# Designs tried in a protein design chat: miniprotein binders against b1l550. Part 21

Target 1, 279 residues: b1l550
Amino acid sequence: MRLPEELLERARDIHSEAPSHRIKLDRVGSFGLKVPVEFKGFLLLAEADVWVSLPEGRRGVDLSRQVEAIYELSNPPKDPFSLCREAAISLLEKLNYADSSGVSIRFDAPLQDGESLKYYGVEISSIASDEIINKIRVEILGMTACPCTAELIRAYKSSEIAATHTQRSLGILEVSTKAEHPDPDKLASIIERAMSSPLRTYTKRPDEGGLVIRSLSNARLAEDVVREMIHLFLEEFGHLPEDTHILAAVRSMESVHMHDIYAERSFSLDEIRKEISSH
Key: E = the ipSAE of ESMFold2; O = the ipSAE of OpenDDE; V2 = 0.75 times the mean of E and O plus 0.25 times the DockQ between their complexes.

## First folded at step 11 (miniprotein)

Design U4 (at its last look DockQ between E and O 0.83; V2 from the best seeds 0.00; counts 0 for: pae E 1.8 > 1.5)
Fold by OpenDDE base, look of step 11:
Structure U4 (fold): chain B 279 residues (1-279), chain A 81 residues (1-81)
Amino acid sequence: as target 1 above (279 residues)
Amino acid sequence: GSPELKELIRRAERLLRVARLILKYLRDPEALERAKKYLEEAEEIIERLAEEGDPELLEQVDKLIKELEELARKLEELKKQ
């Protein structure tokens, strides 16, 4: 049922009214929108959040205009990086009372795994104010093998390749930069290379055995993985602006415990370079 | 300054900001036309602010003028490309 349009002329514009409390809000928007994006030749249905700031003198945000902003730019589907940036700017254009805007787009990114596909989680964001800050978060699963248990078993059985418990571990890289979004495939690769071994969607028995042996021969603590992620990140992305902020983290779903092991480091590029140079 | 004049300043700042973002990040012909429009709207507001001549707002108005001029130059440079 659609109400008669003439009623809109009689109704107060609630959003434009002064609020009872004159307080600025940082983010007001629509979360959990579904938008099509083109990524690496795939047409994907992504989840999107769009928001703007709300000045102290305005009661509410024109949410319909926010939704229009992203959907107008989503047809035809485009890459999520451009979509985020363009939509962030469009939000400020359409909502002329906003001082800042933001767009976040989330989806599972396809990653080639031999003849099959695996995936990583990605969240691509752009926040616009006086400038645009681009943010990307990549999450990909890998495998870790515990070096502590391996060492105990080695000591006990005198085996060259010691058995140890293995677990699935989630690696996370989050990058916030004034530069363009870092390549998410490269970020995913860094995470996988930092693990004891990657995961495979499809394995034959010999391949599976080889994967496990590789993991056992490259046993790493969650702490080791995070440090390796940082190291590899600096090698690949050390050219980013010095004020670029990074979160490197691992959540290891430990197979011998009821709980996960978590390790992280948050840093700026300038900070971490100073730290490493001091050693 | 009066609340009205302060609001005009805020409006001009937002227009200049959006124009700046377009000129920096988009730069396609349609976007450049939008940026031009926003700069023109900002100019009108700035002219009004200048005419009011509020001593408390002079510094802010001068800043807006400078930003407008900078963005206008950038727009013209991009249109020649």
Scores: ipSAE 0.757, ipTM 0.916, lowest interface PAE 0.6, mean pLDDT 92
Fold by ESMFold2, look of step 11:
Structure U4 (fold): chain B 279 residues (1-279), chain A 81 residues (1-81)
Amino acid sequence: as target 1 above (279 residues)
Amino acid sequence: GSPELKELIRRAERLLRVARLILKYLRDPEALERAKKYLEEAEEIIERLAEEGDPELLEQVDKLIKELEELARKLEELKKQ
């Protein structure tokens, strides 16, 4: 049932009133929207959050305009980076009382894996105020092999067996920059290359053997996975603005423990270059 | 200054901000036309503020004028294609 539109003339516009307590709000939004996106030839169903700031003199946000802003731009489906940027600006056009807006888009990205596909997690954001700040977070699983246990077993059974515990580890790269979003496939590649070996959708027996040999020959502490991620990131993305901020992290689901191991480093490009060059 | 004048300053600032974002990140003809309308609306507000001549707001109004001029120049540059 659709109500008569003439009621709009009789009802108070609650949202445009001043609130009893004049306190500005940083984020007022619509979260968990489902939007279609086109990513590298795939049509994906993404999850999106949209928000704006709310000044102290305005009681509420016109939430239907927020939803309209992103859905109007998502048909026909387009790449998530353009959608994110365009929606962030559209929010400020449609909600002209806001000083800032934000859009986040999350999806599982397909990644070629031999003749098959695998996936990794992507979340992108664009925050618009005086300028646009772009953020991207990539999460992908890989395999790590413990070097401490490998060395202990080698010392006990020298030249007789090669063994250590292996486990899935979640690698994380998060980048915040005034430049365009880095390519998520390149970020995922950096994470995988930093680990002992990648995970595969499936393997035939000879390929599985190679994967295990690779992991054993490339055993790494979680701390060193993070360091390698940073090294590889600087090789690929050292050209980004100096105030670009990065978080590199690993959460390892250790197969011999009831708990996880976590390692993390945050830095700006300017900061890390000074640290490395001081040596 | 009065709450009314301070509100006008904030409205002009938001119009200039949206125009600036459009001119920097969107380039299609329809977006440029929207930016033009936002700049024209901001100009009307800024002229009203300048006419009031509130000494408490003078520095803020001067900043708005300079930003408006910069964005108007940018708009004309982008309209060349």
Scores: ipSAE 0.537, ipTM 0.843, lowest interface PAE 1.8, mean pLDDT 89
ESMFold2 (binder alone), look of step 11: mean pLDDT 87; pTM 0.869

Design h4b (at its last look DockQ between E and O 0.90; V2 from the best seeds 0.00; counts 0 for: pae E 1.7 > 1.5)
Fold by ESMFold2, look of step 11:
Structure h4b (fold): chain B 279 residues (1-279), chain A 109 residues (1-109)
Amino acid sequence: as target 1 above (279 residues)
Amino acid sequence: GSPELKELIRRAERLLRVARLILKYLGDPEALERAAKYLIEALEIIERLMEEGDPELLEQILKLAKELIELARKLLELKGDDPELIKEAEELIKKAEEIAKKLKELEKR
């Protein structure tokens, strides 16, 4: 049903009224929007959230303008980083009462894995106010092997049996910076290299043995995986602005336990460099 | 200042913010045309604030005019070969500098 347009002249403009309680809001938006993106030659379906700040004197946000801001920019599909940045600015153009805006875009990123593909999680965001702050979160699975059990087995009967429990572990890197978003493939590579071994979509028997041997030869505590992620991140991205903020984390799905192990460290680049140089 | 004049200042601040974001993070000709439009609208608000003549607002108006000059110079830098945008940027600078000069003269009083 389409209502007569003449009603717009008689109806209250609810959104532009003052609210009963004059309290500003930090984020008012539309979440879970489906948008197409072009990422490294792939056309992907992404999920987006868009929001703006709402001043104390305005009762509501023009939600249809928010949806317009990102959908107008998503056809034809473009890379998600440009979409994120452009939509964040467009929100402030379309919603002239807002002091800040934000856009988040989530997708599964394809990564070459032999004859096939594997996937890892990516979430990017751009938050605009006096400047744009870019955030990226990458999550990818790898394999970890416990060094404590490996040492106990090695010491048993004075043999060099290379055995221990192994499990999938989820590695996480999250970066917030005023610079461009780091390349998600490079972040995923850092996480995989910090693990005992990468995971494969499928393996043939010689490849499977190689993965296990690699993991046993590179046994690491979850804590050491986090430390290695930080080391590798600094090596590749230490040039980013000094106020860049990073979270590095591992959630290990321990094969011998009913529960997971979790380790994380958050820091700014200037903080971690000072910490390392003091040792 | 009246609530109406304070709202005009906030509106000018938001226009300058959006123009700054466009000039810093976008660069296509269509985006730069939108930035120029927002700077022109901000100038119109600054001129209206000058006409009202509220002495309590002179410092805020001067800050807006200085920011407008900076952004118009950035626009000129980014569009060095677009004659229409060059003309618009130069006119923005000229008018904003005249306002800043008047405000500095009033400040000596």
Scores: ipSAE 0.622, ipTM 0.859, lowest interface PAE 1.7, mean pLDDT 89
Fold by OpenDDE base, look of step 11:
Structure h4b (fold): chain B 279 residues (1-279), chain A 109 residues (1-109)
Amino acid sequence: as target 1 above (279 residues)
Amino acid sequence: GSPELKELIRRAERLLRVARLILKYLGDPEALERAAKYLIEALEIIERLMEEGDPELLEQILKLAKELIELARKLLELKGDDPELIKEAEELIKKAEEIAKKLKELEKR
């Protein structure tokens, strides 16, 4: 049942009214929208968040206009990077009282693994104000082997390849930059290379054995993984603006403990360069 | 200045901001037309602010006019061979420069 449009002439515009408390809000929007995106030749259903700032003199946001902004740009489906940027700008156009806007798009990105597919989690965002800040977060699972246990077992049994406990570890890279979004595949690759070994969707037993041996031969603490991620990131993306902000993190789902081990470093490119140069 | 005039300034700033974003990050013909529209609306607000003649707002109005000139020049650079957008951009520059000149003369008094 649709109400008569004539009622709009009689009804107060609640959103345009002055609020009871004149307070600016940073983000007001619709979260958990589903939008189609094209990514590396795949058509994917992504989750999207859209928001704008709300000035102190306005009670509410025209949420329908926010939804229109993202869906108008999503047909036909396009790459999520362009979609984020264009939608962020469109939000400011459609909501002429907003000083800032933002769009975030989340999906599982396909990654080729031999004849099969594995995946990584990705969140692509653009935040518009006086300029656009692009943000990308990549999460991918790898495997770590504990060097401490390996050393103890080596000392005990004098074996060339010491047994140790292994676990799944989630590696995280988050980049915020005024430049274009970094390539998420490259970020995922950095994380995998920083681990003891990657995970595989499909393994035959000989391949699985080889993967484990590789992990044992490349035992790393969670701390080692984070440091390696940072090192590899600087090699690949050291050309980004100096004010680019990075979060590198690892969550190790420890196989011998009931809890996880977590390590992180947050930094700007200028900060980390100064730190490394001082040694 | 009055609350109304302050709101006009904020509106002009938002229009110039969105025009800047379009010109910097999009640049397709449709986007350029939208940018031109927003610059025109910003100019209309600046003209209204000038008519009100509030001496406390002169510096802010001058800032807006200078930003508009910069963005209109950028529009002119990006428009290529579109005669309508070229004309609009040139008119925007001319009018905004006239405003900026008047404001500078007022600051010297």
Scores: ipSAE 0.757, ipTM 0.896, lowest interface PAE 0.6, mean pLDDT 92
ESMFold2 (binder alone), look of step 11: mean pLDDT 80; pTM 0.811

Design j2 (at its last look DockQ between E and O 0.83; V2 from the best seeds 0.00; counts 0 for: pae E 1.7 > 1.5)
Fold by ESMFold2, look of step 11:
Structure j2 (fold): chain B 279 residues (1-279), chain A 113 residues (1-113)
Amino acid sequence: as target 1 above (279 residues)
Amino acid sequence: GSPELAELIRRAARLLRVALLILKYLGDPEALERAKKYLEEAEEIIERLAEEGDPELLELVDKLIKALELLARALEELKKLGNPDAIEEAKRLLKEARELIRELREELEQLES
């Protein structure tokens, strides 16, 4: 059976009441929403989270208005950065008790890989209060080759054996800025260029040999990859506001170990420029 | 000093903040019209606050008035579509308004505690 709609006139608005315990909440929202986005000519299925702050004097959030805020903007599909920014503002328009809002959008981004495609992970966020803070995280796999083992093998019989262990490594760049989101393809490119070699969806045998040779010629520690990512990031994005925050990291799935190697550096642009200039 | 007057200041400041975000980050003609409506709503509240003249809240009301003026000027500059000087002026006005709105929010939080 269906309840009479006229009950809306008589029922208490539970969400607008004061709570028993007057404690503000930082994030109250709807998480795991499915939204379509258009990214660089591709129509992708993305996952979105939307939230607002909740003041101590308000019992609950109007959750249907939260969902409405992003779904109204997602049809027809648009680029995820505009969707993220516009939805963050729409949340504040629709939920007049909130002091801040946030939207995050996650998707697998296609990247050209010869005659095929490969994919990398993207998560963007926009958090609105007195301004919008934009965050982007990019994750992409590459190949690394160990320089220590390569040098030992080289020394063993000079150049009779050119070998070292190689493995997949996950590169991570995360950027929080007052500027627009950096282009995720450029972030992915920085990560791949910092690796010993890119990974391919598939190769023919001559191409596979070439990838391995390239990796041996560009042997790098996880620490080297992180440093190179930072160098390349500064070259490409050094123009961002000085209080921009970056995390650069690599998780290397070492083929000769039962465990991973991890290296990370976080910094602001003003901090890292001072550090580099002092050398 | 009145809790109800402080709440009116919060509501006006919030309307100005929403208008600021729209003007700074959206900028299309429909968005400009929405921002205009929020500024008009804030103006009504600010007029009520100015008429009541609570001495404890006077500096906050003055900041509201200045922020409203800056945002109204920014809106007019943004309506000059494609004018580089107007866009540059709007950016300067919005930056100043944002600082006032941030200060208002921080001062209101101090009053609550």
Scores: ipSAE 0.628, ipTM 0.863, lowest interface PAE 1.7, mean pLDDT 89
Fold by OpenDDE base, look of step 11:
Structure j2 (fold): chain B 279 residues (1-279), chain A 113 residues (1-113)
Amino acid sequence: as target 1 above (279 residues)
Amino acid sequence: GSPELAELIRRAARLLRVALLILKYLGDPEALERAKKYLEEAEEIIERLAEEGDPELLELVDKLIKALELLARALEELKKLGNPDAIEEAKRLLKEARELIRELREELEQLES
């Protein structure tokens, strides 16, 4: 049922009223929108969040304008990086009371795996205020083999390749920078290379065997994986601004335990460089 | 200062900031026209503020004027398509404008507290 438009003339603008409590809000918006994006030649349906700040003197945000901002820019579909930046600016244009805005776009990114596709999770964001901060989060699954169990088994049974338990591990790289978004494929590659082995969508038996052998030969603790991720990240992305912030993390879904092992390090590029140089 | 005048300052600052973001991150012809519009709107507000002549807000108004001038100059430089020197000058101007706008916002927040 659509109400008569004439009612708008009689109705109070609730959003523009003074709130009962004069408190600024950091983020008010629409979460879980679906928007099309173009990524690496694929047309994908992504999930999007859009938000703005709300000043203390305004009761509510014009949510319809927020939705309009991102959808106007989403047709025709474009790359999610540009969409985030442009939408963040558009939000500030359309909502003239906002001091900051933000856009986040989430989807599964396709990654070539031989003749098949695997994927990684990606969240691309842009936050606008006096400048734009770009954020990207990449999550990809890999495999880890436990070196501790391997060592115990080696000590018990002399073998060239020590048996050990293996598990899926989720690697996470999150980067916040004033520069352009880092390449998510490169981030995903760093995570995979930091693990005992990558996962594959399709394996023939010989390939599967090789993958397992590789894992056993490259046994790594969750801690090892995080440190390797950081090392590889610095090699690839050391050119980013010094104030760039990074989160490197691994969640290992341990096969011998009911719980996961988690390890992380948060740092800025300047901080980690100083740390490494001190050794 | 008058709450009304403070709101005008905030509005002008937001307009300048939006113009700044457009000029810095978009820079296409349509975007430049939008930026121009926001600068013009900001100018109108600043003129009103200047006419009121509130001594307590004089410093803030001066910062707005300076930021406006910097952004206007940056806009003109960016219209010079294909000139590397103009682009670098625009970047310089935009950086300076950003710093002024940031300072202005910080000062405004302090006055409200």
Scores: ipSAE 0.728, ipTM 0.887, lowest interface PAE 0.7, mean pLDDT 91
ESMFold2 (binder alone), look of step 11: mean pLDDT 81; pTM 0.830

## First folded at step 12 (miniprotein)

Design V1 (at its last look DockQ between E and O 0.93; V2 from the best seeds 0.00; counts 0 for: pae E 2.3 > 1.5)
Fold by OpenDDE base, look of step 12:
Structure V1 (fold): chain B 279 residues (1-279), chain A 81 residues (1-81)
Amino acid sequence: as target 1 above (279 residues)
Amino acid sequence: GSPELKELIRRAERLLRQARLILKYLGDPEALERAKKYLEEAEEIIERLAEEGDPELLEQVDKLIKELEELARKLEELKKQ
């Protein structure tokens, strides 16, 4: 049933009213939208969040306009980077009372693994105000082998290849920059290369054995993985603006413990360069 | 300044911001046309502010004029590409 249009004309605009308390809100929006995106030749259904700031003098946000903004731009499907930026700008146009806007898009990114696929998690965001800040978060699973246990076993039973416990570890790189979004495949590659070995969707028995041996020969602490991620990131993305902010982290699902080991470093490119140059 | 004049300043700032974002990050013909409209509307507001001649707002109005001129130049440069 549609309400008669005449009733709509008589209804007060609740959103435009003055609030009882004149307080600015940082983010008001719709979370958990589903939007199609094109990524590396794949058409994917992504999860999206859209928001704007709300000034102290306005009771509510026109949420319908937010939803319209992103869906207008998502048909036909486009790359998530452009969608984030364009939608962030469109939000400010449609909601002209807002001082800032933001869009976040999340999906599993396909990654080719021989004839099969593996994946990494990605969240692509753009926040618009006087300028646009682009943010990307990549999460990918890898494998780590413990060097401490390996050393103990080596000392106990002189072996060229020391046995050790292995576990699945989640590597995380989050980058916030005024430049364009960094390439998520490159970020995923950095994380994988920083671990003892990558995970494989498809392995033949000889390949599996080789993968394990590689891991054992490249045993790394969670701390080592984070440091290696930072090192590799600087080599690949050192050209980004100095005010670019990075979070590098690892969550190791340790196989000998019921808990996870977590390590992280947050830094700007300027900060980390100064730190490294001081040694 | 009067509350009305302050609101006009805020409106002009938002219009210029929008134009700036479009010119910096989009640059397609349709977007450029939108930016042009925002600049035109901002110009009208700025002219009104200048005519009022409120001494408390002179610095802000001068800043708006400078930004308008800069964005207008950028728009013209992008239209020639």
Scores: ipSAE 0.638, ipTM 0.866, lowest interface PAE 0.8, mean pLDDT 92
Fold by ESMFold2, look of step 12:
Structure V1 (fold): chain B 279 residues (1-279), chain A 81 residues (1-81)
Amino acid sequence: as target 1 above (279 residues)
Amino acid sequence: GSPELKELIRRAERLLRQARLILKYLGDPEALERAKKYLEEAEEIIERLAEEGDPELLEQVDKLIKELEELARKLEELKKQ
């Protein structure tokens, strides 16, 4: 049932009132929206969150206008980075009392894997205020091989090929910058190259053997995976603004344990360069 | 009084912010027309503030004028593309 439009003239506009407690809010939004996006030729169903700041003198956010900001821009589907940036700006246009707005968009990105595809996790955001700050988080699985167990087995059996436990490890790169979002495929590649070996959708037996041998030849502690991710990131993205902030992390699902191992480092580009140059 | 003029300053600042974001991050003709509208609205408010000549607000109004002029130049540059 549609209610009569005339009721809007009789009802209080609750949202525009002052609240009983005049306290500003940092994020008031609509979370878990489903939006279509076009990414590298694929049509994907993404999940989006949209929000604005709320000044101390305004009781509520016009939620329908907030949702309009992203849905109007999502048809026809467009690339998620443009959608994210444009929606963040549109939120401030539609909700002009806000000091800032934000949009996040999450999707599984396809990645070529030989004759097949695999996927990795992407979350992008744009926070608009006096300027836009862009954030991207990429998560992709790889294989790690434990060097500690490999060394123990080598010492025990004196093998030419060190045996050790291998496991899936989730690599994470998160970048906040005033520049455009880094290419997620490049971030995923950095993570995979830092691992002992990539994971494949499938392999035939000879290729599977080669993959395992490669991982044993490139055994790495979780800590060293993070260090390698940072090294590779600096080589490819060192040109970004100096106040760019990065988080590099790995969560290793250790095959011989009931629990995971986690390592991380966060830094700005200017911070890490000073640290490296001091050695 | 002072509260009314301070609100006009905030309103002008938000309009200039919106134009700045559009001019920096968007480039399509439709967006540029929206930016033009925001600059025109901001100009009207800034002219009112300048006419009032409130000595307490001179620095803030001067900053608004300089930003308006900068963004107007930017808009004209982008329209040549």
Scores: ipSAE 0.490, ipTM 0.824, lowest interface PAE 2.3, mean pLDDT 90
ESMFold2 (binder alone), look of step 12: mean pLDDT 87; pTM 0.870

Design V2 (at its last look DockQ between E and O 0.89; V2 from the best seeds 0.00; counts 0 for: pae E 1.7 > 1.5)
Fold by ESMFold2, look of step 12:
Structure V2 (fold): chain B 279 residues (1-279), chain A 81 residues (1-81)
Amino acid sequence: as target 1 above (279 residues)
Amino acid sequence: GSPELKELIRRAERLLRKARLILKYLGDPEALERAKKYLEEAEEIIERLAEEGDPELLEQVDKLIKELEELARKLEELKKQ
């Protein structure tokens, strides 16, 4: 049943009224939308959040227009970066009382792994106000091997026995910038190269042995991984604007403990260059 | 009155913002046409504000005029491409 449109002339427009308390809101939106995207030839079902700012003089947001803004642009499916940027601008066009808008899109990115696939987590955002700020977060699993235990075992039994504890570690890079979103595959590659070894979708015993040997040859603490991620990031993306903000982190599922270990560093490009040049 | 003129300033600012974002980050012909319409609407508001000549708002109106002129030039440059 569709109600008669003539009722719009008689009903109050609740959203356009002033609120009883004139307080602006930073984010009012629709969260957890399902949108199709095309990423590297894959058709994926992504999750999206959309929002706008709400001035102190407006009681509510036209939420149907928010949803319309992203869905109009998502059919047919297209690359998530263009969708994110275009939807952020469309929100300001459709909701003319807003001073800022934002769009976040989350998906698992497929990645070639020999004859198989693996995946990593991606979340992108575009926040529009006087300009657009782009944010990307990449999360990918790798393997770390403890160099401290490896050295103790080496000293205990001579070089005949090579052993240490190894574990899955989740590497994280998050970038906020005025430039275009960095390529998520390059961010994932930086994280994997910083680890002791990449993970594979499956292995057979000779391949598994090779992964273990690789990890022992590249033994790294979680702290070492974070530092290496930063080094590799600066080599690849040091050209980004100086006020670009980065978070580099590792969450390690330490195989000999009941708890995880976490290491993190956040910085701007300007900040980290000064720090490195002072040493 | 002055409160009504301040609201017109905010409306012009939002129109110019939308045009600026379109011209900077989009660029397809449909988007350029939308930006053109926003600039035309902003121009009408700015002309009314300039005619009013409210001394409290002179600096804000001058800022709007400068931005309108800048964005209009950018739109014409993009249409030549």
Scores: ipSAE 0.571, ipTM 0.864, lowest interface PAE 1.7, mean pLDDT 90
Fold by OpenDDE base, look of step 12:
Structure V2 (fold): chain B 279 residues (1-279), chain A 81 residues (1-81)
Amino acid sequence: as target 1 above (279 residues)
Amino acid sequence: GSPELKELIRRAERLLRKARLILKYLGDPEALERAKKYLEEAEEIIERLAEEGDPELLEQVDKLIKELEELARKLEELKKQ
């Protein structure tokens, strides 16, 4: 049932009213939208959040206009990077009272693994105010082997390949920059290379054995993984603006404990360069 | 300044921001036309602010004028590409 248009004309615009408390809000929006995106030749259904700031003199946000902004730009489906940036600008255009806007798009990114697929989690964001800040978060699983246990076993039983416990570890790289979004595949590669070994969707028995041996031969603490991620990141992305902010983290799902081991470092490119140069 | 004049300043700032973002990050013909409209609307507001001549707002108005002029130049440069 559609309400008669005449009733709509008589209804007050609640959103445009002055609030009872004149307080600015930083983010008001719709979270958990589903939008199609094109990524590396795949058409994916992504989850999207859209928001704007709300000034102190306005009671509410026109949420319908926010939803329209992103869906107008998502048909036909486009790359999520452009969609984020364009939608962030469109939000400011459509919502004349907003001083800032933001868009976040999340999906599982396909990654080729022989004839099969593996994946990594990605969140792509753009925040618009006086300028646009682009943010990307990549999460990918890998495998770590514990060097401490390996050393103990080596000391106990002389073996060329020391047995040790292995576990699944989640590596995280989050980058915020005024430049374009870093390539998420490169970020995922950095994380995988920083671990003892990558995970494989498909393994034949000889390949599986080789993968395990590689892990044992490249045993790393969670701390080692984070440091290696930072090192590899600097080699690949050292050309980004100095005010670019990075979070490198690992969550190791330790197989000998009921809890996880977590390690992280947050830094700007300027900060970390100064730190490394001082040694 | 009066609350009304302060609101006009904020409105002009938002219009100029829209134009700035479009000119910096989009640059397609349709986007450029939108930027032009925002600049025109901002200009009208700035002119009104200038006519009011509130001494407390002079610095802010001068800043708006400077930004408007800069963005207008950038728009013209992009239209010639």
Scores: ipSAE 0.726, ipTM 0.906, lowest interface PAE 0.6, mean pLDDT 92
ESMFold2 (binder alone), look of step 12: mean pLDDT 87; pTM 0.877

